# VHH binders against p49116, part 68

Target 1, 238 residues: p49116
Amino acid sequence: EGPLLSDTHVTFKLTMPSPMPEYLNVHYICESASRLLFLSMHWARSIPAFQALGQDCNTSLVRACWNELFTLGLAQCAQVMSLSTILAAIVNHLQNSIQEDKLSGDRIKQVMEHIWKLQEFCNSMAKLDIDGYEYAYLKAIVLFSPDHPGLTSTSQIEKFQEKAQMELQDYVQKTYSEDTYRLARILVRLPALRLMSSNITEELFFTGLIGNVSIDSIIPYILKMETAEYNGQITGAS

## First folded at step 27 (VHH)

Design ri2
Fold by OpenDDE, look of step 27:
Structure ri2 (fold): chain B 238 residues (1-238), chain A 119 residues (1-119)
Amino acid sequence: as target 1 above (238 residues)
Amino acid sequence: DVQLVESGGGLVQAGGSLRLSCAASGFRFSEYGMYWGRQAPGKGREWVSGISGDESYTAYADSVEGRFTISRDNAKNTLYLQMNNLKPEDTALYYCATHYYSGRPEDYWGQGTQVTVSS
């Protein structure tokens, strides 16, 4: 078999809503996040190995790892998104909620810690200077994780994950031969992704658009969405 | 409208072979992954094998790995499943399915073709 990923899978270009508002409102944040989510899901769809699995399996994989993929996307697109500004805006909005006494002290702590973890993760990835190939492979490793509950075809999923890991290893060895421990430094970042709550991520980035609808429930629709329809949303949304 | 029509099923003795075909229409066949599933009486649907649109990747369930081979002819809009060394536990209705993304959440399945493997 050929490589799991090709150069086409390395490209990960997020288009931000335009124009940028003077004040980063909830709608702008949610729209930006939605575009990233859609991009991430359709990126997964573009992988031949992903296409070779059953549709139920694909849906289950994405449901299991969407938060991790989304977080890696945040890190990768941090500059384009002005992520620090977005997070600051989210904090400001949260402060408003605090002032209105809408959140418990415990919930405030949880949300603030989550934001902190997101910031730290993205900062750590920036410090490592992760390139597009490495991000692509990391996303593939996250996508083809066989250890999620309820998955079928776990052996095949594991094989794809191993392929991703091997190709990443080969790439790092070839590209960063002078940095003996780069692969290890990159891989040890992955556990941090699973420390992040998908529920809190959903609340912070998507509540303004989807209301009471869960990301979990819309994933099948995203995965069935035509690329043309997605592109139309990108160009038409502001 | 998407149409998937399976053929090639039948009765075969254990150790025998069958080749299933699935004729597809109603979408750009070569752009989408395809896969076979099966359902035995009283059991749920089981994924059997899949192949990417560009034919670069194939996948198999553990139960059929090494015995079944999935392939496709994009020029003919046809999906194939070569089944060798068939076992009684392979007895099932075999379905052809597509990863065609129409904007609908539904899976596209054919009516299936019956495969019966006798001891």
Scores: ipSAE 0.846, ipTM 0.933, lowest interface PAE 0.4, mean pLDDT 92
Fold by OpenDDE, last read:
Structure ri2 (fold): chain B 238 residues (1-238), chain A 119 residues (1-119)
Amino acid sequence: as target 1 above (238 residues)
Amino acid sequence: DVQLVESGGGLVQAGGSLRLSCAASGFRFSEYGMYWGRQAPGKGREWVSGISGDESYTAYADSVEGRFTISRDNAKNTLYLQMNNLKPEDTALYYCATHYYSGRPEDYWGQGTQVTVSS
């Protein structure tokens, strides 16, 4: 078999909505997040190993890991997105809800901790100076995780994950030969993704556009979206 | 319109072989992953095997791994499934499916071809 990922899978360019408003409103944040989500899902679709699986399996995999993929995407695109500014804006919007006494103290704490976890994760990835290849392989490892409940063909998924891990190892050894422990430092960051709530992520980034519709319910639609429709969204032609 | 037409099914004895074909039309065949599914009596649809658009990757259900081989001819817009060492539990209606979507909410399936394996 050929490599799991090719150079075409390394490219991960997020186009932000234009123009960027002086004040980051909920719509801008949600649109930016949606573009990242779509980019992440369509990236998965472009992987031959993913194409070799059935529709139900693909949907189940994405449903299981969309939050992790999205978070990796946030880290990777943090500069382009001005993530710190977005997170600050989200906090500001939350302050309105706090002032209106719409949130309990426990909920406020939970949400703020989640934002902190997101920021810390992205900062940690930035400190490691993760490159495009490493991000691609990390996303593949996350995508082809066999340990999610309800998955079928877990042995096949595990093989794909192992392939991703092996290719990452080879890449790191080749590219960063002077740093013998780089692979380990990178992989130990993955558990942090599992500590993040998909529900809170959804609430923070997607409430303005999705309303009462869950990301879980939209995933099949995103995966079935035509390339032209996706491109139109990126260019604002839709 | 997307069309998937399966053929090659039949009655075979346990240990026998069959080769299924699926003729596809209505979309850019080579750009999309394809897969086979099956439905046994009283059971739901089950994924059997899949292949990427560029043929670089294949995948198999555990129950058929080592016995079935999926392939495709993009020039002929045809998907194949070579089934060897067939077992009675392989008895099912076999469907061809695509990862191409043209606005329909459901996956595209053909009419299916019946495979019956006798003891």
Scores: ipSAE 0.881, ipTM 0.948, lowest interface PAE 0.4, mean pLDDT 92

Design ri4
Fold by OpenDDE, look of step 27:
Structure ri4 (fold): chain B 238 residues (1-238), chain A 119 residues (1-119)
Amino acid sequence: as target 1 above (238 residues)
Amino acid sequence: DVQLVESGGGLVQAGGSLRLSCAASGFRFSEYGMYWGRQAPGKGREWVSGISGDDSYTAYADSVEGRFTISRDNAKNTLYLQMNNLKPEDTALYYCATHYYSGKPEDYWGQGTQVTVSS
């Protein structure tokens, strides 16, 4: 059996909406986020191991980890996205809502903490200088997580996750042989992803675009979206 | 139109073997993952085995690991399932399915072929 990931899976290029508005409005943010989401999910379905699983399992995996994949994507694409600027814009929009007394104090705190966690995570990943291979493997580890409730074929999923972990280990040992603890430093970042609320992420990045439709409900459609349709959507949104 | 037609099922004694085939048409076969599922009477659908489009990866349910082998011939647009050491609990309607991306959330699957394993 060949490697879980190939060099083709290392490529993760996000194309931002063009032109960038002078003021980062909700639409721009949501469109950017949607492109990242689509890219992340289509990346997943490009993995042969993912293709070897059943439809229910594939959908369930993505439903379970889309927020984590999305967050890793944010970290990986932080520069291209100007993530700091996007987050600042989100905060500004939130402040407007605060001034209008539309949010409770508790909710404000919750959302602000989430934004802080997200920023902190991305900063930590930048500090570690995570490369494209490492991101790919981290995403694979997150994708093939057998510990989500309601999954089928958990043994097979676990095998794929182990394969991802082993390949990451081999890569890190080969590429960063002088840094004995790099693998550990990378892996200990993963728990932070589980602390982030998918609901809050959805509200911050997607509410302006999808309204009351949940990411959970559209995942099957995204996974079945034609690549050409995705590319066309990117072009159309530009 | 996507079509999947299964064949090769039948009655076999425990410990016996069968080889299922699935003829596919209506899509770029080699570009998509395929899988076998089964459904026993009164039970839900169960994933049995899957294979990537490029034939580089296979996967198996725990219940069939080591006994079943999935393969494909992309030149013939055909999916196979070699079933060895069959057990009564393997009795089910076996169907092939594809991860063809048609813009619909549902996978495509055939009508199935009946496999009955007697004790």
Scores: ipSAE 0.797, ipTM 0.911, lowest interface PAE 0.5, mean pLDDT 91
Fold by ESMFold2, fold request of step 28:
Structure ri4 (fold): chain B 238 residues (1-238), chain A 119 residues (1-119)
Amino acid sequence: as target 1 above (238 residues)
Amino acid sequence: DVQLVESGGGLVQAGGSLRLSCAASGFRFSEYGMYWGRQAPGKGREWVSGISGDDSYTAYADSVEGRFTISRDNAKNTLYLQMNNLKPEDTALYYCATHYYSGKPEDYWGQGTQVTVSS
């Protein structure tokens, strides 16, 4: 077998909706987030190892990891997306919701804690200056996670994850040979992804996806979407 | 229109071998992953083995690892499953399937070919 990822899997180009509004709004945030989600799903299904698995396994893997992939995508594209501006707009909107008694105090505390954790994660990745190859391997490691509940084919998934880990190690050692601890610094960031709530991510970025439809429920349709339609969703063309 | 036609099934003694074929049409075969599944009497469907569109990656269920080999001939639009050291528990209807991105949530699959392994 060849390498798990090729150079085509390293390319991860997010394009933002046009025109950019003078003030950020729910529609712009949701469209931006949707483009990132579709880009991430297109990336996942293009991997040969993923294609070698059965349909039920593919759906289960993506359902289990979509929030981790999305969060890695937010960190990778934070500058292009102006993520800090988006998060500030969301925080302001949440503070208005408190004054209008639209959300419970416990829920708002949970959401604000999530935003702080997301900001911390993105800042830590930026400080490490994670490159495109490293992001691609990190995404593969979270995609092929064998320890999610309900998965089948766990031994095959574990073998693919181990291959992603070995390829990341080889890449870091060759490319950053004078930074002995770079791999360790990168890997210690991964547990933070498991602390991110998919429910809260949906509330923050996907409030406009026809009310409260969950991303989990649409994943089978996204994975089977025709390629031409995918490209339209990623680029904004209809 | 997508068509998948399996062949090569039959009756075989335990320890024997069979080679299954799946002829595919109606889509660009080499662009999509393919897989074999099976359904034993009274049981649900079980994924057996898969292969990527470009033939660079294969995967196997634990129950068949080391005994079965999946392959494809993209020039002939044909998927294969070489089944060695067959066991009675391999008795099932074997079907092939495609990951073809049609916009429909369910994969296309064939009618299947029966494999029966006698003790």
Scores: ipSAE 0.775, ipTM 0.919, lowest interface PAE 0.8, mean pLDDT 88
Fold by ESMFold2, fold request of step 28:
Structure ri4 (fold): chain B 238 residues (1-238), chain A 119 residues (1-119)
Amino acid sequence: as target 1 above (238 residues)
Amino acid sequence: DVQLVESGGGLVQAGGSLRLSCAASGFRFSEYGMYWGRQAPGKGREWVSGISGDDSYTAYADSVEGRFTISRDNAKNTLYLQMNNLKPEDTALYYCATHYYSGKPEDYWGQGTQVTVSS
């Protein structure tokens, strides 16, 4: 069979809400994050290998990895999003919540540790100057993870992940032939993604969803979103 | 508006072959992945095989790989499943399904075609 990804899967253009407010607020952050989430899930459903799997498998894969895909998206789009400014606004909001005695000290510590892990990951990816092809293959490796409990079709998922890994290797060796260890440096970043908490990501970026729905519950609806509605939400991805 | 109509089922001896067809309408067939599932009596639905919209990727359950071949004819809006070396455990009602982006969380399934494999 052919390559796992085509050039259409490399294009990953995030359009930010307009106009950007003078001071960031929960609405702007949630809208920005929602656009990235929709872009990431539309990217996943566009992959022919993903289309060849059954619905239950597709939903399970995305539920297992949505936070990792989202985190890769944050790193890839960090400059466009002004992510450091967004994270600073979130930290300031947390400090105001401490003054109002709304959060426990243990929770605040958990959230702050997560923010610093996220910033460290994004900085390490920027330092490596990861390109769009590399991001696309890393996302595919994360998406086709066979080790999540409860997955069906594990053998097919493993074959697709191996193909993503081989194609990344071939791409890096061809494109960065002078840098023998580039692939190894890229791959050692992946374990940090498994340590990111989906619960805390929801609190940081999707506060309008907490208490009513979770990202897990809306994934089947996002994956089946009508193309016209999707295009209206993101305005420039596909 | 989406309609999926399966045909080609029947009674066959173990080791035999059947070819299933699924006629699709109500959506742009070539833009969406399609798959076959099956349901044996008293069992839940089991994914059997799928194929991408552009026909570039196929996938198979372990139990059927090497024996079944999925294909599609995008000009005729038809999905196929060639089933060879059939076994009694392949006995089931076979459904085709589409990944069509309807805004609803469940895929559309046809009514199915019965495949019965005698020993």
Scores: ipSAE 0.799, ipTM 0.928, lowest interface PAE 0.7, mean pLDDT 88
Fold by ESMFold2, fold request of step 28:
Structure ri4 (fold): chain B 238 residues (1-238), chain A 119 residues (1-119)
Amino acid sequence: as target 1 above (238 residues)
Amino acid sequence: DVQLVESGGGLVQAGGSLRLSCAASGFRFSEYGMYWGRQAPGKGREWVSGISGDDSYTAYADSVEGRFTISRDNAKNTLYLQMNNLKPEDTALYYCATHYYSGKPEDYWGQGTQVTVSS
């Protein structure tokens, strides 16, 4: 077997809806988030190791990890997305929802804590200056996680995760040879991803999606979407 | 129109070998992952083995690893499963499937070929 990832898996280009509105709104935020989600799913299904697994395993893996992949994508694309501006707009929207009696004070506290955790994660990744290769391997490690409940084929999944870990280690040691602790500093950020709530992510970024449809329920359809339609969703061209 | 046609099934004694073939048409075969599944009587479908479109990665269920070998010939649009040291518990309808991105949530799969392993 060759490398787990090729150069095509390192390229991760997000384009934003244009023109940018004077005041960010739910539609712009949801379209931006949707582009990132589809880009992330396209990335996952393009991996040869993923292609070697069965459909049920593919669906289960992505259902288990989509929020972690999305959160890594937010961190990787934070500058392109102007994520801090988006989060500020979301906070303002939450305040308007209180005035319309749509949220409780306890719910607001819970959502605000999640926003702060997300900001902290993205800032920590930016401070480490994580590069595109490192992000690609981190995403692969997250994708091929064998410890989610209900998975089958865990031996194969574990082998692929170990390969991603070994390739990340090799890359970091060769590229950052003077930075003895870089791999360790990168890896200790991963547990924070497991603490991110997929339900709150949906509320923050996908409330404007057609109907109240959970991302979990549409993953089988996203994974099998025709390539031309997929590219349209990533760029908003259709 | 996507078509997958399995062949090579039959009755074989325990310890024997069999080679399954799957002829594919209606899509660009080399661009998509392929896999074999099986369904024993009264059981749900079980993934057996898969292979990436470019033939760079293979994967196997624990129950068949070391005994079965998946391969593909992209020039002939054909997927293979070499099955060695067959056991009665391998008795099932074997089908091939493609990850072809059709816009439908289910992968395309063939009607299958029966493998029966006698004790």
Scores: ipSAE 0.750, ipTM 0.910, lowest interface PAE 0.9, mean pLDDT 88
Fold by OpenDDE, fold request of step 28:
Structure ri4 (fold): chain B 238 residues (1-238), chain A 119 residues (1-119)
Amino acid sequence: as target 1 above (238 residues)
Amino acid sequence: DVQLVESGGGLVQAGGSLRLSCAASGFRFSEYGMYWGRQAPGKGREWVSGISGDDSYTAYADSVEGRFTISRDNAKNTLYLQMNNLKPEDTALYYCATHYYSGKPEDYWGQGTQVTVSS
């Protein structure tokens, strides 16, 4: 079989809502996040190996790793998104909620820690200067993770993950031959993704847009949506 | 309307071979992954094998790996499953499925073709 990923999978271009408001409101943040989420999921479904799996497996994989994919996307698109500004805006919105005594002290702490983790992760990735190929392979590795509970076809998933890992290794060795430990430095960033709460991510980035609808519940629909349809809907919603 | 029509099933002795076909229509066949599933009596549906839209990648369940081969002809809008060294436990109704959106989040399945493997 050919490579798991092709050059077409390296392209990961996020288009932000326009115009950017002077004040980043909840809607803008949610729309931006939604575009990234859709881009990430549609990226996944564009992978031939992913297409070769069954419905249940595909959905389960995405449900298990959407937060990790999203977070990698945040890191990759941090500049285009003005992520620091978005996070600052989120914090400001949270401050308003705090002033209104809508959140417990413990919850505030959890949310703020999560934001910190997101920022630190993205900063760490920036410091490593991760390129588009490396991001693509990292996303593939997290996508085809066989260690999530309840997955079917785990052997096949594992094979895909191994292939992604091998291709990443080959790429890094070829492209960054002078940096013997680059692969290791990159891979050791992955555990940080598992420590991030999907629920908090969802609350921070999506609550204003999807309301009481969970990301888990809409994943099957997102995976089925046409890209053109999605773009039209997002544009109309802005 | 999306249509998936399976054929090629039948009765075969253990160790024998069958080739299933699935004729697809109503969508851009080459743009979507396809796969086979099966359902044995008294059991749920299980994924058997899948293939990418561009025919560049295939996947198999452990139970059929090395024995079954999935393929497709995008020019003919047809999906195939070559089944070799069949076993009694392979007895099931075999379904063809597509990842195409057919108005519901669930994949579209055909009516299936019966495969019976005798001991």
Scores: ipSAE 0.878, ipTM 0.947, lowest interface PAE 0.4, mean pLDDT 92

Design ri4
Fold by OpenDDE, fold request of step 28:
Structure ri4 (fold): chain B 238 residues (1-238), chain A 119 residues (1-119)
Amino acid sequence: as target 1 above (238 residues)
Amino acid sequence: DVQLVESGGGLVQAGGSLRLSCAASGFRFSEYGMYWGRQAPGKGREWVSGISGDDSYTAYADSVEGRFTISRDNAKNTLYLQMNNLKPEDTALYYCATHYYSGKPEDYWGQGTQVTVSS
């Protein structure tokens, strides 16, 4: 079989809502996050290996790893998104709840630590100067993870993950031949993704969505969304 | 309207072969991944094999790997499943499915074709 990823899968361009408001309100944050989420899911959908799996497996994989994919997307698009500014805005919005004593001390700590972890992860990725190919392969490795509970066809998923790993290794060896340990430095960042709570991520970036619908519940719909509909949302959003 | 019509099923002895076909219509066939599933009596539906829209990638369940071959003809809007070295455990209703959106979040699948493998 051919390569797991092609050059077309390296492209990962996020279009931010326009215009950027002077004050980053909840709507802007949610819209930005939604666009990134859609882009990430549609990226996964564009992979032939992903297309070759059944719906239950596809949905289960995405449900299991959407937070990791989203976080990698945040890191990759940190500059375009002005991520530090978004995170600061999120903290400011949380301050209202804190001042109103709506959150327990433990919850405040948990949420703030999560924000810190997100920022630190993105900073670490920036320091490594991860390129588009490396991000694509890392996302593929995360996507085709066979060790999530309840998955079927784990052998097939593992094969896809191994293929992604091999292609990443080949790419790094070819592109960064002078940096012998670059692959290892990149891969050791993956455990940090699994330390992050999907629930907290959802609360931080997607709170305020109409109906407070869970990401898990909308994933099947996102995966079925037509590209034209997605593009329409991008161009129609203010 | 989306239509998936399976054919090619029947009764076969263990060790025998069958070739299933799925005629698709109502959507841009080549743009979507397709897959075969099956459901044995008293058991849940299980994924058997899948193929990408561009016919560049295939996948198989462990239980059928090396025995079944999935393929497609995008010019004919047809999906195939070549089943060799059939076993009694392969007895099931076989259906084809598409990742195309057909008005519901669930994939669309056909009515199925019965495959019965005798000992």
Scores: ipSAE 0.893, ipTM 0.957, lowest interface PAE 0.4, mean pLDDT 92

